# VHH binders against WHI2-like protein P4H10.16c, part 26

Target 1, 295 residues: WHI2-like protein P4H10.16c, of Schizosaccharomyces pombe (q9p7d3)
Amino acid sequence: MSVITQAQEIPTVAANPDFNYEGDPIIIQLCDRDTVFELSRDQLLGLPESILMCLFPRGLLLDYEIQECQLTQRPLIFQTADFDPSLLQYILNYFQMAENRTANDEIALSPPPPSFPGKCGIILLKEDIEFFILPPISPTTNIAIEVSPNDLLKLKQRVAQRLLQQKKIFDCLHLENSTSEGSAEKNLVRMLCYSGFHEDDEWKRRIQEPHRACITSVTLTNLDFSADQGPVSDPEYFPVYHKLLLFWQKPARKCWWDSSTSITYNGIEFATWVRRVWTLELAVLGANTYETAAV
Short names: E, the ipSAE of ESMFold2; O, the ipSAE of OpenDDE; V2, 0.75 times the mean of E and O plus 0.25 times the DockQ between their complexes.

## First folded at step 16 (VHH; framework vhh_7aqx_2)

Design y02 (from w04 with S30R R31N; at its last look DockQ between E and O 0.64; V2 from the best seeds 0.69)
Fold by OpenDDE, look of step 16:
Structure y02 (fold): chain B 295 residues (1-295), chain A 125 residues (1-125)
Amino acid sequence: as target 1 above (295 residues)
Amino acid sequence: QVQLQESGGGLVQAGGSLRLSCTTSGFTFRNYAMSWFRQAPGEEREFVGAISWSGDYTDYADSVKGRFTISRDNAKNTFYLQMNSLKTEDTAVYYCAARTFYVSGSTYPSEWDYWGQGTQVTVSS
């Protein structure tokens, strides 16, 4: 079963937009596991909503803290939820690079059309995998085959390694599921490929979560406006990037299960179930107005 | 225009000390994290150390930890590398770099936005 969910509409991290901090940037220190990030308020707020949700699942109100920071001239310190620091670094680096390009008026490889609300679009695609190993039922005892905790850990590690080697983003969607769900997935792939992805693209980051049977993958890409060249003469032409604008600061999630993976233990085949959750979000840089064009 | 200029390099005997400076202009120094990298002939550019823009955090490569100290003077827009107990293997061109945020731990050259031209440090036996 595939479930599509929409993230909450309330911003995870909120700050008074009217506060024009024309002065010294507000310094924020994030403690993420054993890694410290020091970044500006604007850099934090510029992160995708889906990432902010991961970092601050309970939300974060910055208004009072910022005021205090201004008084003390000390950085604000926040503890994040559990999130792989290497992923966060990747995301921050990518956005920084994009911001620099935008600020320098560098000619984008694919300039946005006049109808686009910003100078640059960035697509965030994230996958969260959780996998389960199911011991088969013994025909002799009619009980599930017992596996020691140590052996189970090894089996999980083996499955994780297999999943880590699956680097292509869309491989999991090409599984010819003749089901109606297959059509939705095909449409998703198509949409993304018209937006700058390629069918053979690989995850830019793919990591195993520590001490969990989970894998998190992230890829960022610039929105490519040239990939969807509809006939300019067609008044009914609806560019794909308009569809993506629906995901501007409003991440969409799709969840489905995959049972195509199996593992062998002592000559016995164990079924493996893989739950995949995709998160898709669009970030817009250089936007004059945060008004999402009412599509 | 953003400019970073290293100085203080030179020839020094093993066991000696040297202090490098990186003078910056064209940007608000206090709003940037700063780092030192070095590159020996035929080798890749490697991380030496970094300091956050607040100065609250510093990070060092294991090879220089305990010998090198990084500091910054925001009033002078200058970044420093104090090198003590120098070894022949410390011979390299030293570069200062800047970026808009700080991350502790692993740091790669590609993550930094601005670079100096470098200053030669030669440690003789």
Scores: ipSAE 0.724, ipTM 0.895, lowest interface PAE 0.5, mean pLDDT 88
Fold by ESMFold2, look of step 16:
Structure y02 (fold): chain B 295 residues (1-295), chain A 125 residues (1-125)
Amino acid sequence: as target 1 above (295 residues)
Amino acid sequence: QVQLQESGGGLVQAGGSLRLSCTTSGFTFRNYAMSWFRQAPGEEREFVGAISWSGDYTDYADSVKGRFTISRDNAKNTFYLQMNSLKTEDTAVYYCAARTFYVSGSTYPSEWDYWGQGTQVTVSS
């Protein structure tokens, strides 16, 4: 069973987005594993809420910390939670390249309509996999078959490699096994394909965590407005971007278990249990800074 | 329009010193990180070193540690490479590069967004 949730009313990073710190930029240093990032306050606040939750699961009172830094002359250095630095670099670079295009007023193939609250939309899709291997029960002893730590490690490596090879973004949503065209997952994929994705798209970044049985995947794509014509027969059709604005700063997540995979090792079949969290969020660049009023 | 311009290249004898400069202009963001790369004839561009906007973090290639020093003057939008104890192996075209934020360990050219035209450094034996 899957559950979609949106349960955020307090931003992970607390800051006044309208505050203007005059002078040189406020510089923030993040320690993410052994990698140091140095970025501005605005670059940090521009990250999707779902990514900020990964970096600061306990929250961050950013403007408070800035004020303390100015009073004490201490550096603004924060330790992030365990988030892969290559993914953070990919995300930051994507947003900075989009900011540069917007700042230069470069022509987009499908510019946003006037009712869109910003100059550019970016769609974040993220998948988090945690997997487990369950040794079978011995029919003789009625207890789990013993597996050496080295053999268990090899099994986990084989499972991870198989999961990494499943590169297509939408395959995990069970679209091929659906007997109903009206399934919520199929409709979600159709909406995203109107928005800049293609049904066969692969994850742009898909990495195995070095110390856990986890795989994290991220793809960012520009919101495409070119297909925002509704069916001619539906007078209540809303353009797709209106539906996506529901996820602006409010990530939607689906969480489910997939137990249909198994692996054979030394003639013994092991069940593999996969927990998936799939995340959708919209980021809007050049957005209205006066208030979070209706879109 | 973003521009990076190197200067200070030339011919120097082995064991000598040379100071390269990179002036920057046209950035719409103010917290860019800077790096130096070099390219010998027939080879790929090689990382030399990088510095964060604040100057708090520097990276150097092992081949230049202790001999080269990177610094910056943000008031003058200028980035420097002081090269001491030069070797003939240091002969290359030196490029300055920039990106919109600093990440430690960014040694691949594809990780840097803006590039200068390069300045030739030739170290004679």
Scores: ipSAE 0.746, ipTM 0.906, lowest interface PAE 0.5, mean pLDDT 82
ESMFold2 (binder alone), look of step 16: mean pLDDT 83; pTM 0.846
ESMFold2, look of step 17: ipSAE 0.712; ipTM 0.895
ESMFold2 (binder alone), look of step 17: mean pLDDT 82; pTM 0.841
OpenDDE, look of step 17: ipSAE 0.712; ipTM 0.888

Design y03 (from x01 with S30R R31S; at its last look DockQ between E and O 0.64; V2 from the best seeds 0.57)
Fold by ESMFold2, look of step 16:
Structure y03 (fold): chain B 295 residues (1-295), chain A 125 residues (1-125)
Amino acid sequence: as target 1 above (295 residues)
Amino acid sequence: QVQLQESGGGLVQAGGSLRLSCTTSGFTFRSYAFSWFRQAPGEEREFVGAISWSGDYTDYADSVKGRFTISRDNAKNTFYLQMNSLKTEDTAVYYCAARTFYVSGSTYPSEWDYWGQGTQVTVSS
């Protein structure tokens, strides 16, 4: 059985909380595959921890690198790990639009309560799929049948297409068949549905990797406080957003194998095995990125 | 709020040169990338070129590569489009645009958040 776990205890991108730079704006260049990004220190540090782990799996000592750059006049440029640039652009653009909304007097759909530690909450959900095709055992040789490289490519394309069609965010958690562990997952999904999701919501970005049998999906949404209508008089009431603050800078992940799928090709039934990683994180716009969640 | 204003448009002979400016104001503590787009009569806005905040990266549409040069002067909060070897098909309203981060290969208008009002460039035969 898979379990949902919290991320590492220290931030992936280390930065000095006492950082005080008064020179020209600090521009950070990232090379992500063939795509170049330029962003500010605050934009980089404001990315969700789960995304920073994808970009810098070995960590990054950001303010040390900034000081080194200033001392040596070297360019401040980093090579990221293999993360789809279109997904990074989606995330950066989402955060920019959310920041513009919080600065706009005309946007007040669900203002945060006074105890919320920032201007806006953003919920990140992510799914990572890796899939494998298992040839059946030949009855004549008693070993796995041989599949030509070209046929294997066609099988992978067909499996990927079927997985791409499974677009619902929460279906992969198999809530109908859950064990005692799934009770926590059911409650988590219930809380997410109170906070801006619907149980039938679909992934907003779902990308097949061009060189691998992998699919990555990401959805961002604003934390919606309007559905949290607990009794005013109850001193023990605990608002739903307080429970979601547990995931601020501390992504929760579940990893498991799904072996219930198969595909037929040229009259032969092939088993398919799917490894899934499902991730939940809360980002808080307008708070210090190193500050630990209060709840 | 970022404010963009184009200038330098006008009438020019084919084969001539013209330099457009885009002056910016309302800066916040963030990075900005800049681009030029153009819109010919009866057509959609099309990408001309972009420059990163650092100036280290530039992108150009194939139709203007080698003829147009984008540059910036951060002290004046201004970026430029130097247009050389102008052709009649370069006739258009030219718009400057900005976004709060740079991504190479961002050629669609929907990827840019702030826009100027446009300046007319007319190239006569």
Scores: ipSAE 0.602, ipTM 0.840, lowest interface PAE 1.0, mean pLDDT 80
Fold by OpenDDE, look of step 16:
Structure y03 (fold): chain B 295 residues (1-295), chain A 125 residues (1-125)
Amino acid sequence: as target 1 above (295 residues)
Amino acid sequence: QVQLQESGGGLVQAGGSLRLSCTTSGFTFRSYAFSWFRQAPGEEREFVGAISWSGDYTDYADSVKGRFTISRDNAKNTFYLQMNSLKTEDTAVYYCAARTFYVSGSTYPSEWDYWGQGTQVTVSS
């Protein structure tokens, strides 16, 4: 069973995008697990909404905090929720590179059409996996086979390793067992492939969460406007990037389950259920704030 | 144009000290984090240390921890690498680098945006 969920409409981090602080640059310190990040206000606000939601699940009044910090002369330090620092670093690096290219007018790889509200589009695709091992029922006792905590941990680790080796993004969607939403999944793959993804693309980051039976994966890619070359002569042509604009700062999530993985313990097969949650979001760089209202 | 220029390199005896400087221009110094890398002949460029925007945070490679110190002078648009208790294995070309944010922990050369030309440090036995 697959569930589609839309993210909240209210921004996670509330700030006035037009607010300019006079003086020295404001340094924001983020504490994420044991890693410290220092970044600018704009860099923080430039992160995808879905990521901000992960970092600040309770929301953040950024400008208020900045003002308070200035008044108290205290460092502006935020404790984030639990999020893998390496993923955050990857995301920050990617956006930094994109910003630099945009600033240098090096957008030559895929220039946006005039109807696009910015200079560059970045697609965020994230997968959150949670997996469960189900012991089989003993035919003798009619109860689930008992597994020691240590052995269960080993089994979970084995499953995690298998999942980590599954690096291709779309492999999980090509599974022979056409779920009732097979068509929706195919459409999603198609849309993404027309926007810059390739069918054989791999996750740029795929990590096991510590102390949890979870795998988190993230990939960022630039929106490729050349990938969807519809007939220019067709007035009804609807570019794929228009569909993606629906996800601009409005992440969409899709959840589904698969049981394609099994593990063997002492010669007994254990079923493994994998819950996959995909998050899709579009970020637009170089957008004029006034043009966002028209979409 | 963003420029980083290393200085202060040279020949020094083992156990000696050397202070490298990286002078920057073409950008707002206070809005950048800085790092030092080094590359020995035939080796890959390796992380030496980094300093955050605020200067509140510094990171060092285990190989130089306790011996090297990074500092920054915002008024001079310059940051430094103080190298004490130098060893022959510290011989390398030292590069300074800059980027627009700071992350503590493991850093890779590919994560940094701007680089200097490097300065040779040779530690003799």
Scores: ipSAE 0.486, ipTM 0.793, lowest interface PAE 0.6, mean pLDDT 88
ESMFold2 (binder alone), look of step 16: mean pLDDT 82; pTM 0.837

Design y04 (from u01 with S30R R31S; at its last look DockQ between E and O 0.64; V2 from the best seeds 0.70)
Fold by OpenDDE, look of step 16:
Structure y04 (fold): chain B 295 residues (1-295), chain A 125 residues (1-125)
Amino acid sequence: as target 1 above (295 residues)
Amino acid sequence: QVQLQESGGGLVQAGGSLRLSCTTSGFTFRSYAFSWFRQAPGEEREFVGAISWSGDYTDYADSVKGRFTISRDNAKNTFYLQMNSLKTEDTAVYYCAARTFYVSGSTYPSEYDYWGQGTQVTVSS
């Protein structure tokens, strides 16, 4: 089963866009597990919506807090939801580099066309895996085979390790599902490959969540406008990046199940079900606020 | 143009102290986190310590913890590395670096946007 879910329309983190911060930077301290981040308001707001949703599932209103910050000249401190700090660091680093390139007017490897609303596009692809081990039913007792909690933990760890070794992004989609769902997945892969991904690309980050049978993976890539070389002369030509613009600050999610993984326990095969949730989002840097209204 | 310039390096005897300075220009000092790195001959550049935007947070390598202190002076666009109880193994070229955000616990050279030219610190026995 594949379910497509669109993210909420309301921004997770809200602040007055008209507030001019030409003065001292507003310092935000994020406490994420045991890691502290300090970043600017703009850096926080510049994060993908899907990431902000992970960090602040209840939403965050910055306006009042900013006023207090200005009065006290102290950083704003926020506790985030549970999110792997290494992933957040990866994302922040990537955006930092992208911002620097944009600010310095460095020649992009793939300059955006005039119709693109910004100077740079960044594609966020995230995978959330949750996996389940299903003990088989004993033919003799007609009940599920009993596994000790300790052994179950070990089995889960083994499954996790196998999944962690699956580094290629699109391997899970090449499973010849003759179903209509397979076609949607193929289209997704195609779209992404025309946007800057490669068929053999690997996850840039792939981590096991602590104390959970979950794996989170993230990869960021710059939108490559040269990858889609459609005939310019075709009036019906619709560049792929236009499709991606639909995901600008509006992440899309796709969920499906995979049962291709199995493990053996004491000579008995256990079925493993893997739920995969993909999140796709486009971030646009250097966008003119006036141009965003036209999309 | 962004510039970071180290100063204060030199020759010092083991057990001595030295204070390095990194003077910055070309960007908003308060909007950056800063770090010190060092590189000994034949070795990779290694993290020494970092200080956050606010100055509320500092990180140090285990090898220098308790001996080195990083501070910043926003009014002077300068941050410092106070090195006490210096050891011969502290001999290296010291580099100052800047980045646009701070993260505790994990620092890599590749994550920093700007670098100084370095200053030589030599600790003699």
Scores: ipSAE 0.750, ipTM 0.897, lowest interface PAE 0.5, mean pLDDT 88
Fold by ESMFold2, look of step 16:
Structure y04 (fold): chain B 295 residues (1-295), chain A 125 residues (1-125)
Amino acid sequence: as target 1 above (295 residues)
Amino acid sequence: QVQLQESGGGLVQAGGSLRLSCTTSGFTFRSYAFSWFRQAPGEEREFVGAISWSGDYTDYADSVKGRFTISRDNAKNTFYLQMNSLKTEDTAVYYCAARTFYVSGSTYPSEYDYWGQGTQVTVSS
């Protein structure tokens, strides 16, 4: 139940690549909590699959929706699922900056090899934490002790503060053990460190969800192609982007329960349990939209 | 290549009105959101207001709400800042800016890709 698996084979947001949207750009409005995003069809479809799964967990038939709305020539309006808008903004800003660099200037890192299917790669790492606090069972009643709603809220805040302080991306993978799972995770982290990460990197965004016992963390980085120029005689050398292309639009996930710990609150020990989902996905940027002056 | 050009700045007495224009060229099929920023001497750029490409959404800084109005004319590739009830503290260089998507509540200059060169607005008492 702790092995890394890939997501479903069918894209979350369905779009017909043969459909031609002549004329003015299609404008899509996303309502995400109290925040509105307005973006193009290509920008929506260019988001990582793992993010699209968060926004549209039941899927979306985008081109069908576009066809039905074109008679009115109004923006398409979708309510997204519960996903933190600051994280979506971080991701969209990152992609905007990457597109600008590829349009005007090359990235300072080594250029992509000719077999890479785009202008640059972006690696997404994401961690989803759900934590639980279990009141102890009274030895005299064999029933969980009663905790007031106010005390439970304070306890959740204290647990969240501890988890937020654990901000290094790779620490949760427990790389310091010698198990067979630890060896596979060490190799994964080594691959990522050849690709643009450092072993001590911290999450760029780490958000506690309001009113929930959840923490979401996201980091994007540019794929560094310099490792693809290493000596072939090194037994650990490998063309890194070849392996990362397996995750292009097909995120890999590892899901596990962390070891329980206790936290003391008002002299009472509470067990805490943490469920983690760790996600890896590659995004590939290139020319996504045919640009002409149609007005 | 996207280009932005401000116009309409000048000297105005306090309590007066002024309309700024930002003309855009080099349109792509991508949607663009537009914003006005201003910068007084020795200060950092300050958000004034934004309008989405569709025009359905506008945002304003608290300091200008009720006095300034953003609008756009897609046929002319131009968007406007109507400034009423001007105060001496509105004196600044005003910049128009563009980005490839709209986000409500986005107020930081670093989030915008394209900028005009600015137009001076001076409000005398």
Scores: ipSAE 0.698, ipTM 0.875, lowest interface PAE 0.7, mean pLDDT 80
ESMFold2 (binder alone), look of step 16: mean pLDDT 80; pTM 0.830

Design y05 (from x04 with S30R R31S; at its last look DockQ between E and O 0.78; V2 from the best seeds 0.68)
Fold by ESMFold2, look of step 16:
Structure y05 (fold): chain B 295 residues (1-295), chain A 125 residues (1-125)
Amino acid sequence: as target 1 above (295 residues)
Amino acid sequence: QVQLQESGGGLVQAGGSLRLSCTTSGFTFRSYAMSWFRQAPGEEREFVGAISYSGDYTDYADSVKGRFTISRDNAKNTFYLQMNSLKTEDTAVYYCAARTFYVSGSTYPSEWDYWGQGTQVTVSS
């Protein structure tokens, strides 16, 4: 069963839009598992909303915390929710390198049109897998075969290894087996490939979560304005980046089940069920952070 | 444009001390983490230590723990490496490096974005 949901309109990390500090930078220390990150307020607020939701699922009143810190001179330290630090480092590095390119006026391969509200678009695609191993029903007892905790752990590792080896982003959608041209999956892939993805792209990060039957994958890519220009003479053409702007700080999610895999362990075939959640979000660098009146 | 300049290198006797400095300029962003790496002839660059912008967090390679101390003075845009109890194995070109955020355990050169030209440290027996 496939479910599509967009995030709430209110930002996860609350920040005062009138706040602008010209003095010393405001430094944030994040404790994520055993890893410490230190970054500025602006670096934290520049992360995609979907990532901020992973780090702070109950929200964070950031500028209130800064005001309290300045009154007490205490360090500003936050404990994040359980999010893989290697993924956070990949995301932070990607955004900081993009900001450095923009600040240094490096030539973009596909410069944005004047109607785009920023200088650079970054597409986040994230996959969250939760998988389940179903013991077969014994024909003699008519109940599920019992599996020891140690054997279940070995089974989970084997399933995880197979899922990790499926590195191509779009293979899990099984597009070659569909006779429907207008399927939601085919339309999604077409939109992404017109935006900067390629059909044979692999996940840039794909990791198994520790101590869980979960796999998280993330790819960031630059929005490619040259891939879908449309007819020059058609003033009603709706460029793909306009569709992606709907997800600017409002991530969209697609949820579905995949039962196409099984695994044999100690002569017994186990069915596996895979719940996949994709998250799609657009980040815009160099955007206006305040409402702009129309001309 | 960001520039890092090392100074304080030279020749020192084994068991001696030396203090390296790295001055930074041209940063347009508001914070950065700093590190030292070193490279002996024919070897890859080796992590020495790192410090967060605030100075609250430091990392050291096992080979230098207890002998080397890193610090920074953000008002002077200067980053230091105090090297004590020097050994002939510490002979190398020392590089300072920077990145736009701190992550504990960042010991690979590919994780650091800005580099100085290096300063030679030679420890004689």
Scores: ipSAE 0.745, ipTM 0.905, lowest interface PAE 0.5, mean pLDDT 81
Fold by OpenDDE, look of step 16:
Structure y05 (fold): chain B 295 residues (1-295), chain A 125 residues (1-125)
Amino acid sequence: as target 1 above (295 residues)
Amino acid sequence: QVQLQESGGGLVQAGGSLRLSCTTSGFTFRSYAMSWFRQAPGEEREFVGAISYSGDYTDYADSVKGRFTISRDNAKNTFYLQMNSLKTEDTAVYYCAARTFYVSGSTYPSEWDYWGQGTQVTVSS
């Protein structure tokens, strides 16, 4: 199992967060596959860093582009990298709803403690699956069993369908029951469950990528401060949300392999290897610039 | 509070035209994408069309494409549904909706955040 690594220290989208454009809001057009998005500058900048990395893997000088657009009087249009539009829509909708609640001073189900740098925390959990089918070696010929391209596609589709039916987020981690109590995976599950996840939670979105043996899943949840019922009276107590703050705009990734899936082709068992990459990130809404600097 | 109010509905003969208006208040009009939906008695609410922030993008249901046109007037905080060549099957309550971002192909009611009360359109044979 690979070590959790932090992906990037430099923002993918470079912009001055304190820059205020006078007048009408800056509208950004995104072309993502065959889908067009229009959103404001602030909405784009408010997206999780991990998502921005997916959309703009080469980075984006947003304010520069805005300035150029104003000078040339051309629409501000960006072509994104390949990303499922339905996932982007889900993410945008979720953040917008959260922003609206924050703006309306609605009573949060779980109000943040004074030490939290914002009014609301959102946890992003993403899984990227890539799976491989391995034909067995024929004992007779000592060569891998030949599978036609069409049949291979069908087999891949079958595997994909099985994976799509695995909707529970943490099921893949339970399969590693052989891990010690102090394993990184168990700690991760524990941390997330203390943050608002439930052991039986399902992916909110789980899609097969087109023309690839890949599945992408995403779930967003509000940070639940009440879920951490640690001994508050203990001066050594370290709330879980403090740990999550380490992932504020600094996504963490974990990669591991799973070989528990097999398929049968013409009575022969084929091994399937599944690579899972998890991305975890915290977004904080309603944070002021002063509080972010202190963390 | 975001408010949407439809107007312009009524009785019209088949082949006729009608223009619906949706007047908005309580928010920055340019920061919202707008859409029209309709619901006939006993049927589910269905997508009619949508327009982006800029107005550069419009989307229409196949059933109304070429007959209906959506536009917006940012100065009046109003967007419109021009309905031409009306058919009896166009009879429905028409609703305007708003969203804080635009996505092409957003045809489901659940994808939109704010709704008007609706205006009745009746097309007679």
Scores: ipSAE 0.545, ipTM 0.816, lowest interface PAE 0.6, mean pLDDT 88
ESMFold2 (binder alone), look of step 16: mean pLDDT 81; pTM 0.836

